# Designs tried in a protein design chat: VH-VL binders against o27280. Part 33

Target 1, 266 residues: o27280
Amino acid sequence: MDSMNVPEVLEIKRIVEESESVKTFIFSWDFRREVRPGQFVMVWDFRDEKPMSVSLIDPVRSEIGISIRRVGEFTDRVHGLSEGDLLGIRGPYGRGFELMGRDILLVGGGIGMAPLAALADEATARGMRVDALVAARTADELLFLDRLEAAGVNISTCTDDGSCGFKGFAHERLLTLEENHDMAAVCGPEPMMFQVMRILDERDVPAQLSLERYMKCAVGICGQCCLDDTGFRVCAEGPVFWSQELSRVREFGRYRRDPAGRRVPW

## First folded at step 18 (VH-VL)

Design cd3
Fold by ESMFold2, fold request of step 24:
Order: C-alpha cells, then sequence, then structure tokens
Structure cd3 (fold): chain C 266 residues (1-266), chain A 118 residues (1-118), chain B 107 residues (1-107)
C-alpha cells in the first residue's frame, strides 16, 4: 500500500563483536528521526525483514547501534556482512522505557540487555543510581558488561551454569538482592520476565517489561503483533509495557503466536 | 477429561536408576508445563522438577539436581523423569501434575511408588 | 528457599464445624500462595490459588485469605468429604515449596 513505511538503505559503519553469537552494527543516523531506549527497528537484508533491538543511541556522534543475535538464516546472513555493506532500516517504532525516581534496577537476559544498555546510558547521564542484573546461560554470553561498568552501573551477574556470578536463574538471584529501587526495567526471555515480574510485584516496584512478538508492519496496522485478551499491539502500545498492563494479559509468560497465528508454548 | 497416568515405579537398589513415565490425555499436552511432585511414605509433598510446554525451560529441587533429568515427548503426550544415583531418601510416591511457573498444579495423576532399599 | 509452616499440625472436628488452618512463609510472598487437599491414598487436589481464588468446582464453603507472610484456609460447615490433609504451597519462585500439612480428622 502507498502509505507503508519504506526502509532507508544504510551503510554499516562499524561492527562490534559483543559475544560469539551477538554483533552490534553501527550506522550513521539522522536524529531528526528521534530514537529512545526501548524502541526497535525493522532490519531488512533485501530478502527478509526482522525486528531488532536498538542498543546504542548517540546523538553526539550521530550513530545508532543495532544488536543482533545469530539464531537462524536471516541473522546468519547479517552476521556475514562487513563494514561498508548495506542494510535497510525502518523505524524507530514502539513505546520506549520511561525513567522515574533515583534508583533503577535493570534485569536483562541474553540479547534482552541490548535495550537496557541504551537505557543505562540515559539513566546514568541523568544522575540516577543504576543496578543491573545481567543473566545468560554461560559467562561467555553475558552482554555489555564493560560498557555498563564504564557507564558507572553496579553489575550483578548470574549464569545458568555458574561460570560467572550466581549459579541459577535471574528470578532466583533477584530474591537475594536488595529491595531498594524506585523502578525496574526488564528485558529477556519471556519465562524469565514472567518470574521476575512476579517478584517485583511482591516488592511493589513499578516495572516496565519489553516483549518480543512476530511483527510484519511494525506500525500497528496488520495485527500480527497483537496480544490475546487485550488486543495490545506490541509494535504500537509496546514493546515496553508496565507490569500492571501485562497482569491483564494471560498470554504473557505462557505462549506466543507464530506467523500463521498458531499458539506456541514457551 | 484431563487424565494423567504415571508408571514405572518399582523397588530399586541404592545407586540404581529408574525411568518414570506419565501419559497425558484430554488436553493439548504441548500447551502446558508439567511438574513432578513426590511424597515419602507418611510425609508431606515435595516439589521435584518442572518443564515448560516446549521442553526448553527446566527446573529442579536442590535435592535431585545432577541426579534426575526431566523430559517430554510432545508427539506421544508423555512426560518422563529419569532418576539416577538413587538414595533411600528418594523413596516416595511420585505424582505428575499439570503446571509450571505460570499455572498452579490443577490436575494430578494417581502416583507411582518408587522404593529404594537394599 | 522459602520455608512454609502450617498450624495446627492436626485437628479434630465434627461434621458441621467451621475450621481455620494457617500457613506462614519465611519471607513475603505477596498473594502467591496455593492450597491443596489430599485424602488418604489419593492424589492432591487444587483448592485455591493466588491466596483467595477458588479453583473451578470447589465448594463455596472453602475460602482463603491473607497476603504477605500469613494466610488462612477456612472451611465452613465441614462435610464428611472434607476430612483430609491440607497443604499450602508458595508460588512466588522456584523451588515451589509446600507446607508440612494439616491433618483434619474425625472427633
Amino acid sequence: as target 1 above (266 residues)
Amino acid sequence: EVQLLESGGVLVQPGGSLRLSCAASGFTFSDYGMTWVRQAPGKGLEWVSMISGSGEWIYFADSVKGRFTISRDNSKNTLYLQMNSLKGEDTAVYYCTRGDYSYPFDYWGQGTLVTVSS
Amino acid sequence: DIQMTQSPSSLSASVGDSITITCRASRKIGHYLNWYQQKPGKAPNLLIYEASTLQSGVPSRFSGSGSGTDFTLTIRTLQPEDFATYYCQQSLSTPYTFGPGTVVDFR
């Protein structure tokens, strides 16, 4: 349709290897298209198009960074690209994180740390105290640790195998952490987010959680990113939701829908 | 009707191994996480392990970590518990139940008795 | 691990009585508490989840209340089928620990 958003073709300026499976692709960006932490972009490799996290927002250098985990054919092809190669980018889309208070907790699992790294930069620039719980399966998959440390973030780690920090899951580590935060921001695997949200709800900590769903249009028209029960569109009313909004969504933490609309369990 | 039927409980020597099965029917098995709960004779209930609908998210009680493995075959509507390095303290009736971190344990099997004795 | 305790450990009652069972968690668990009933030789049955929500098919004589660390299960107008052991279970976080049980017996 004539009103559909068209990707802007951009040159890859720089590639940062964040881990064996995650790369950050840096582009020059015209910040007349404003970008906020928690918003996402659609990345087009001239064959397929996928939503990806914005992990770096740098208006001073006129740069954005997009972090991509290798998980399939599309992301394998993108990981094979070099500086100077082209990608299409449309966006940004969605509702970003809202900062409040003076003390913030970030809880990130795997690639979910990408939008939280951008948020951490904004929070520390505002003079907030930032604690981050960074979770992964193994130590080698913990993301953005050096960047968070350089920003002045207080880091706790947990790994499923115990290779770094607490051995166990993020929600289990969270039970043993101090409960003195004004807000939390959470992004990662949805089962992790569900269990973390339950603990934050018990603590009466206002929490914002970033969901991932299949997306086609990314502008709220096609309905592919709708959540059951409420009709919230992840690309428009989200991807960042308040925990109170998600408490009304039975789908959250339990299942998702594939491109054909079929229920897929976590 | 939701139905869960455990099988495989027998007398086993200490240090031995045993595999329990739970056959499910009356619901879409892959839509639900599943849990094993055990009860020693004359004692209370003890949560043992749980597995998500896809099988990707797995949790254990500390008392069984490293010795027990949980799995499921969604094509056969069957939940499994592989028990290795069995001890006397593992003697219990083992129940399979429907539920995980997101659902309470709403349907239970009748249980299968595992006895670990020399 | 979140420790769960129950009181009393046992009680004797008659048909028609009203009884109350208490459950306490070693830390705040909000409303994340379930109650189960187990009759001798049978599997447990879910009665109440999230502290106060009755499972479908559970008679209205059962009710649950509480939040934080202290919870109660109340059975009004006790029926012959209610003589059983009752367990609470926290659902805040893994491991999903049960209380030790309360035996409700004939007087």
Scores: ipSAE 0.824, ipTM 0.922, lowest interface PAE 1.0, mean pLDDT 91
Fold by ESMFold2, fold request of step 19:
Structure cd3 (fold): chain C 266 residues (1-266), chain A 118 residues (1-118), chain B 107 residues (1-107)
Amino acid sequence: as target 1 above (266 residues)
Amino acid sequence: EVQLLESGGVLVQPGGSLRLSCAASGFTFSDYGMTWVRQAPGKGLEWVSMISGSGEWIYFADSVKGRFTISRDNSKNTLYLQMNSLKGEDTAVYYCTRGDYSYPFDYWGQGTLVTVSS
Amino acid sequence: DIQMTQSPSSLSASVGDSITITCRASRKIGHYLNWYQQKPGKAPNLLIYEASTLQSGVPSRFSGSGSGTDFTLTIRTLQPEDFATYYCQQSLSTPYTFGPGTVVDFR
């Protein structure tokens, strides 16, 4: 029994290739550690540790899935692993999505569809009507379409280059969709989320948006995930925030801070 | 004081190309998205293109998509508009302005005139 | 695309008058509307953003109101320097369309 918080070492049970650049790694999971859509885990490859969103929550099979996009050294190393290889997992951490009402809109950009796919499964299981706007730069990067369709989700797609569905950005497609939702859940590139939030605000649709920020401890004590103005800790009070909470955060949609505290624009 | 100075507007034949520049000073250029707005002689304002602070997020009006490219060099505090396949309809004063999807257009240059005619 | 209209297209007024310019959007845009002033031969200036918030340095005689589809710019105690064309612009979504303008002439 460890007296210190350390990652649990778990075997990769299965790997699903979601796209050229995205893989879902599936692990056995003891659901005494509850996992809610929108929460994250810290993934340790025995050299470095990064936060990753949970994309599959399957208590029947006692499995979780973690979807990871190849974007750098850490994710390159993880993508090179095979079934049977080991990773450290700690968590889950953070505040997940809350479901309300009967009609929910999901708006996901790229890998941001990962936590929304998990949320879609929960929403449909509760008997909600789920519409999803799935956005990417190209058709090849649209994620989880078959899974969402099988769950009974009504899918709209958009791609920056027009290779699938609406040609344009998510907020532009959203402008032309029906306004019949009780809530929305949004995850993707922060500029997309800002522009989507503006439209949802105009429609008076309560929205929850999932932010990404640099994290170290993931439990709220190191201060690395704090937002300007409010002091919200993304790992504790987030990563999922209500749009009303984000309206007080000038940083949202405009910039982020790197590990050295320097402002980095979107 | 925030200053924006456009340059490069000239007379160009239809089908030609032209590159506009906008030199920025008095603020941290990379912290702000930038926008081009144009105004045909005697006409109203038309939004043309927008680029985020990092340069990664780029937007165009339909009238110029595929013909115009927007870019920025944050080390030189300069915004660019590359205009190709120019048409008579592109004749306008082109303004450089500070703002993007998250900020209104709060500071403007004095504009540079582009004329497209035979 | 969100079309913007303005009324009137032009008006004449005297110094000291109170004038009102209206702007209408083709769909609801919430409070995501900006107003700009353009004097002849000059670049536009931002007056008001988010329907009613005055830009820094803009005289308090300017005010904006409205939400949804209908918006109003009011100039109290019109001054000689207020001779200009006024544009509304929706900021809900790209493309960020402008209204056609309202020309304010002094008598």
Scores: ipSAE 0.835, ipTM 0.928, lowest interface PAE 0.9, mean pLDDT 91
Fold by ESMFold2, look of step 18:
Structure cd3 (fold): chain C 266 residues (1-266), chain A 118 residues (1-118), chain B 107 residues (1-107)
Amino acid sequence: as target 1 above (266 residues)
Amino acid sequence: EVQLLESGGVLVQPGGSLRLSCAASGFTFSDYGMTWVRQAPGKGLEWVSMISGSGEWIYFADSVKGRFTISRDNSKNTLYLQMNSLKGEDTAVYYCTRGDYSYPFDYWGQGTLVTVSS
Amino acid sequence: DIQMTQSPSSLSASVGDSITITCRASRKIGHYLNWYQQKPGKAPNLLIYEASTLQSGVPSRFSGSGSGTDFTLTIRTLQPEDFATYYCQQSLSTPYTFGPGTVVDFR
């Protein structure tokens, strides 16, 4: 049984408070287990196990950062932990983002900025020009702005309530932005991603989008993360998909399934 | 058979308020986003507001933002439009239609007339 | 907001004619355009979505074409029931604006 399939118990080395509702938990990491932006890990709190975004990949310091939004019982418990406390980590899993060209657009909503922050670090390290559209409901929920700015990313913001940047949704702001990118990477609420994908398709910009689905095994065996129509497993063939792959998936942007397999609308 | 039936259109004074209802049947209401479209007498169609199946994703035309709210009660298969601070330019037939950002507007009600005049 | 225009604003035609209605968007909208038909006193009816895909139950004499900013609706062999107003509507982004309509009248 490979260590990727069973949680390794790791000490929380450092906690960064990204917002009132989001914390980044930093662990020492042996990079013989390679991690790429867009892959995920399963976080185990000794009672339950959930997939979480990798937001920091630092081979030089041998550190990995996992950003977690407080949204329920599991994440409330994890947010109550302190430096020195233990968590189980298994992974990474899934297909990460692939960089191409010289100019990349990032479009992130809420916690969806977490994997994009990791991608921005890789893209800027390669000398790419990085533009980011960072979206949230309110200004206080915009994530990673200082980090992105320090990395040389060109940032545009939008908030639903207009408290920072453009007042409105990410796809509405995107219509007013420069159109000449070699690729885009998109992560956030699925209705946002659907509407953003439509605009990127109109612009003929190759796009990769990171989906979130219910996961149990994370290695493609249990079938809990399968998408209707194609049978793509989000944990194995994704979570990052090209927009062309998603164009064949009626489910994308329209609904998801709960653990019992029932259709749940967005 | 998919049916959408609007109700609540009446004469109101400028500055007044009114709530429209749309009763849905013949399909699983919660699976679909819903939209309000209006048409002033003798004029064209104007998109007003849209709500996702769960009710969590809501959009408005600029002309009604801050004055109108949209909601749904999935247990009663009913869509609502709350209209406040009504103006003369809000005079129109209001249509309930099935569709959102992911679907075209494929089924329509017959509309309800709202008249705003002093 | 994406502005939609239609041409002509009205036209007169006879049963059996073939007619073309054009729609133009103020920005590129790809193929994200729908067409609707509305008869007097009735609700609109979806004809075509995604520029060229015919809605189920719509007669094959209707067709749509175009992409980018310029789109056409063609009705071949006009029937008595086709005298109506026709609206285009962009579906690229909110607000989902309609064109002003084209009235097709009996000659």
Scores: ipSAE 0.804, ipTM 0.913, lowest interface PAE 1.2, mean pLDDT 91

Design cd3
Fold by OpenDDE, look of step 18:
Structure cd3 (fold): chain C 266 residues (1-266), chain A 118 residues (1-118), chain B 107 residues (1-107)
Amino acid sequence: as target 1 above (266 residues)
Amino acid sequence: EVQLLESGGVLVQPGGSLRLSCAASGFTFSDYGMTWVRQAPGKGLEWVSMISGSGEWIYFADSVKGRFTISRDNSKNTLYLQMNSLKGEDTAVYYCTRGDYSYPFDYWGQGTLVTVSS
Amino acid sequence: DIQMTQSPSSLSASVGDSITITCRASRKIGHYLNWYQQKPGKAPNLLIYEASTLQSGVPSRFSGSGSGTDFTLTIRTLQPEDFATYYCQQSLSTPYTFGPGTVVDFR
């Protein structure tokens, strides 16, 4: 019996306040259970369960970090927890990022920077050059800047209101950057990712993008996270997809489905 | 059949305000982003503004930023363009079109003429 | 911003002719280019999207080609209803920009 699907009750070792709305919860982790950047875990507060990206992977300290944005009832409860409190964690699940080449570009928006921060750590540890475009609505919502800087990442920022870095959207800032990379990893709002993907496509930069969909089982059984036409399950075939795969996904960047299966526009 | 019908275009004085409307039919309105494109008399086409299906994602041309507001009411299948601090250079036929960052502008309304003159 | 240019600004042709209009972008835009047709006093109509895909309902005599910075619209066997102004538009990034247009008139 694989223990991967059984929630393990873990103690919150530390809590890092990343922003007003985002906290990173750190747990001791047995690395006999491998985890890759881009994979997610199911977080259980003994009442409800939600998928969350892994934002920190530290084999030296035997720790993982899960960054959670406060957006609803579940996350409100989790944000109310303290160090020493317990959460259930099962996983990891899904396909993570694959690193290729020597130079990598990370493009992240808001909480989308969570899996990219973990990827940045791995890439830099491998001796790769890492450039990161970090986007947010406002300066206060920019995530992981100090962490990325400490890792040796070259950071470019953009904000909708111009409060930090380039005033505008990530795709607009990206267009002003002429340098090409061996590969790119993208995570954030789909309207951002869609437009970023086009630019990367134009530049012939291989790109991987992480999608977010409503997930229930996380093991490819329930079908709640299925993408139209392709039948891709975000929890099984994703959440990380190559741009070529997403080019076949009609709904990408255009709409998603809610728990009832209804189309919800972006 | 997809139909878009603009309204609200009139003569206004510089510094004035005007709201344009676009009534959509023949498709699921919320499934598509919508765009405003304008055309000054005898001139070419100029992209003005775009709004996503939910209304959460909004884009403006620099020429209208801070003065124009785009919105939509999906329950009424209607797109709006609120134009404030109007200038003479804003004089144009304003077209409502279906399309956004992910779709070409595949359907257009007949346009509505906005004239800004003293 | 991405600047779009077109050549020629105007041309005269006869029914049955084959004509070509060129569009150029100030930077590479891949295949993210659309073509529109506009007749006097009417709204534009989409002809071609993503450089070469013919919009549904558009006659096959219209075709688009190109990638990167240079694109072409070709109309084979020009029909009376094809006399109009044609615009290219880049769809790579906001702000979306149109070419200045090409007027196709009777010879």
Scores: ipSAE 0.925, ipTM 0.960, lowest interface PAE 0.5, mean pLDDT 96
Fold by OpenDDE, fold request of step 24:
Structure cd3 (fold): chain C 266 residues (1-266), chain A 118 residues (1-118), chain B 107 residues (1-107)
Amino acid sequence: as target 1 above (266 residues)
Amino acid sequence: EVQLLESGGVLVQPGGSLRLSCAASGFTFSDYGMTWVRQAPGKGLEWVSMISGSGEWIYFADSVKGRFTISRDNSKNTLYLQMNSLKGEDTAVYYCTRGDYSYPFDYWGQGTLVTVSS
Amino acid sequence: DIQMTQSPSSLSASVGDSITITCRASRKIGHYLNWYQQKPGKAPNLLIYEASTLQSGVPSRFSGSGSGTDFTLTIRTLQPEDFATYYCQQSLSTPYTFGPGTVVDFR
């Protein structure tokens, strides 16, 4: 293994409270190691290791950000950390998003907005027009709104309870929006992504979607993140896939494999 | 062989409540989202509600939102529809179907009749 | 919501006839359309999904075509067991909606 696969112990430079359950941890980064929106890193708290999407890429400040949602023991420990504390970071890994065209649509749900926020920064820096549909269960779970607005992104929101924006689901809101995009990037719960993908397919909008699976090695060796039938490894061939690729993935939007390899429905 | 069997349909008064059940067999129940579709007497089909395999993702038609609840017990291979604040327009044969946002409705039960009348 | 319409509302035919039923969506729905058959007092049966894919076990005399807003169901050689009501259903987005149905009866 090369030096990229050895975790680098980094100090948490800053912590941003995104919501009650989401924090962004910012680290100093040597940009001689290239990182792209949609790629992930392995975060090591010296007890366990988990894949996390890069949500901030700032070459000017020589910083990256990793947004983490509190969902279990590992993330509980990480959320208990303070600025100045240490974490191990290795990567980046996986295939990131590809930008094309002039107008881009971002559709994100919950923590799925993390990689899309980084993509939004890159797209706007390139002079692209960016529309973002941000979905969450409730208003207080909507992520990165101020950041996106500051970047010049045109934001549309939807919430399950109607506490902000459109009352309903992302695919339902998307159906009511105008069709003027050259490319779309999607990230969030798979039931959302599956239904959004159908809308984009009907509209003939090229779409990239980011998947989340249980990962162990992150380098395409262990097979823990393999998708059924295709043999796609989320850590190697993904996590960003084109819609045409996912159309061949039977399990997409239907089920996933847990750490023991058992099928778990969505 | 895939089989779906609805039960619980009876006569109820307006404002009343009723719970329907759908017993599934012949397939791995948790692998599929399930859907309720209803048909008023002499009328067409109307989508009512859908629930994912785990039960975490739920969808309703506007006509029943806030009044109906969909649930499932995968350990019992059973789908449920809790209907509250029933109205005359809820009178229909209720079908349980195998299918969701990713599958067509490929198997149907024989339905159970719910009659809402004073 | 996406509105679905069908034409005709009813038709009379004879055994051996070829018949065509049309379904129209209020907006483009790609190929996300299903066809169902329902006989009196019975549950619906899936015939065609994704506009043109024949469901397993369904006779080859049934076929579906179309994309966008206009779709057709064709029965090439009508059999006695084919007299029923046929429904189209869009599967693009919730709420899923059905056409009003087309009744096919004996001439």
Scores: ipSAE 0.945, ipTM 0.971, lowest interface PAE 0.5, mean pLDDT 96
Fold by ESMFold2, last read:
Structure cd3 (fold): chain C 266 residues (1-266), chain A 118 residues (1-118), chain B 107 residues (1-107)
Amino acid sequence: as target 1 above (266 residues)
Amino acid sequence: EVQLLESGGVLVQPGGSLRLSCAASGFTFSDYGMTWVRQAPGKGLEWVSMISGSGEWIYFADSVKGRFTISRDNSKNTLYLQMNSLKGEDTAVYYCTRGDYSYPFDYWGQGTLVTVSS
Amino acid sequence: DIQMTQSPSSLSASVGDSITITCRASRKIGHYLNWYQQKPGKAPNLLIYEASTLQSGVPSRFSGSGSGTDFTLTIRTLQPEDFATYYCQQSLSTPYTFGPGTVVDFR
């Protein structure tokens, strides 16, 4: 039996309320199953299964954390769970972020800061200088600020309503920031990532962006996570892509497909 | 063939309100973001507002923020611009055009004239 | 906001001439620049996007070039239908500002 594709049932060890709508669920994890920032796991609540990004990778405590935003029926059920309750986890899957150079920019929108928080921990542990642009609709939805500050990250914020930091969108704030990074890592709503990527392209900053697509198998066999132009499978060749790879993908930033194959706009 | 047809431009008093419509045909409306661009008489083009295909991503020029609202009804293939607290400087021909942050403005309507005066 | 300027503000030319219109951005915008043509009493029409990519159906006598802050639109062998106003527009970031236009008049 190939245990790689079968969920392991794990107890919720601890729950952290990150905001009114986001919780981090912490599990004991055997790090013989290596986990890299930007990889994802499939979370199974015994009825349905969804991909989620890892936000905490702590080999010292033998823990991983998975941050989940309450947005629908599945996540409503998961948010109703308590410590000691069970979830199935399979993975990790996909290609994670790769660090290069000495100076990295992180640009995260909403829950997209989750995998970037894990990356920030790795980057600071390597002695890199880390700047983060943390975006949300409102101040109460800015994620991981205290954790990033404790890690030594230089934080800029923006909120759509102006309740904290710059009033506006991440790409608009980015235009006002200094151009002095060796690379960038971007995760958030795909329209945000497209507009941020355009600015990073103008600056000649190599960027890695984490895409989200509908998934069933998570190992590249079923074809549900394919991108139209290239045939890249988000669960196999991604979810993290270099900006150069995405420049050839017309779909990026413009649309996605639902499980029935229908084009869905952003 | 792609067609965009604006309507609703009339003479309005300062401080008044007006809703413009743009009827779309010849393409799958929900697949595309849409933009309003205006042109004051004898002047150049000014980008006003933009809305994504789903309607969830909305952007405004500073000159109209807080006064204008953009929306769309994908079941009716119609784009709307609600203009409140109108000022003389809002006098312009208003064009709807197909495009957003990811596409250039490739198809344009004929425009509808809004005049704001006492 | 990214300010766009154009030069010249107007020019007179004859059918068969070659002309060049310049557009300048107040900051680097990479290749994220579009060109539009507007004839009197009509809506604008997209000519070029991403600085140099010709829109489908636009005659090859139109070409665009440039990057960074300085861009040009060139029209070779002007035709009667080319007498119009030409606008550049940056597409790097919102708000998507237009240049003030260049009027090309028949001599």
Scores: ipSAE 0.815, ipTM 0.921, lowest interface PAE 1.0, mean pLDDT 91

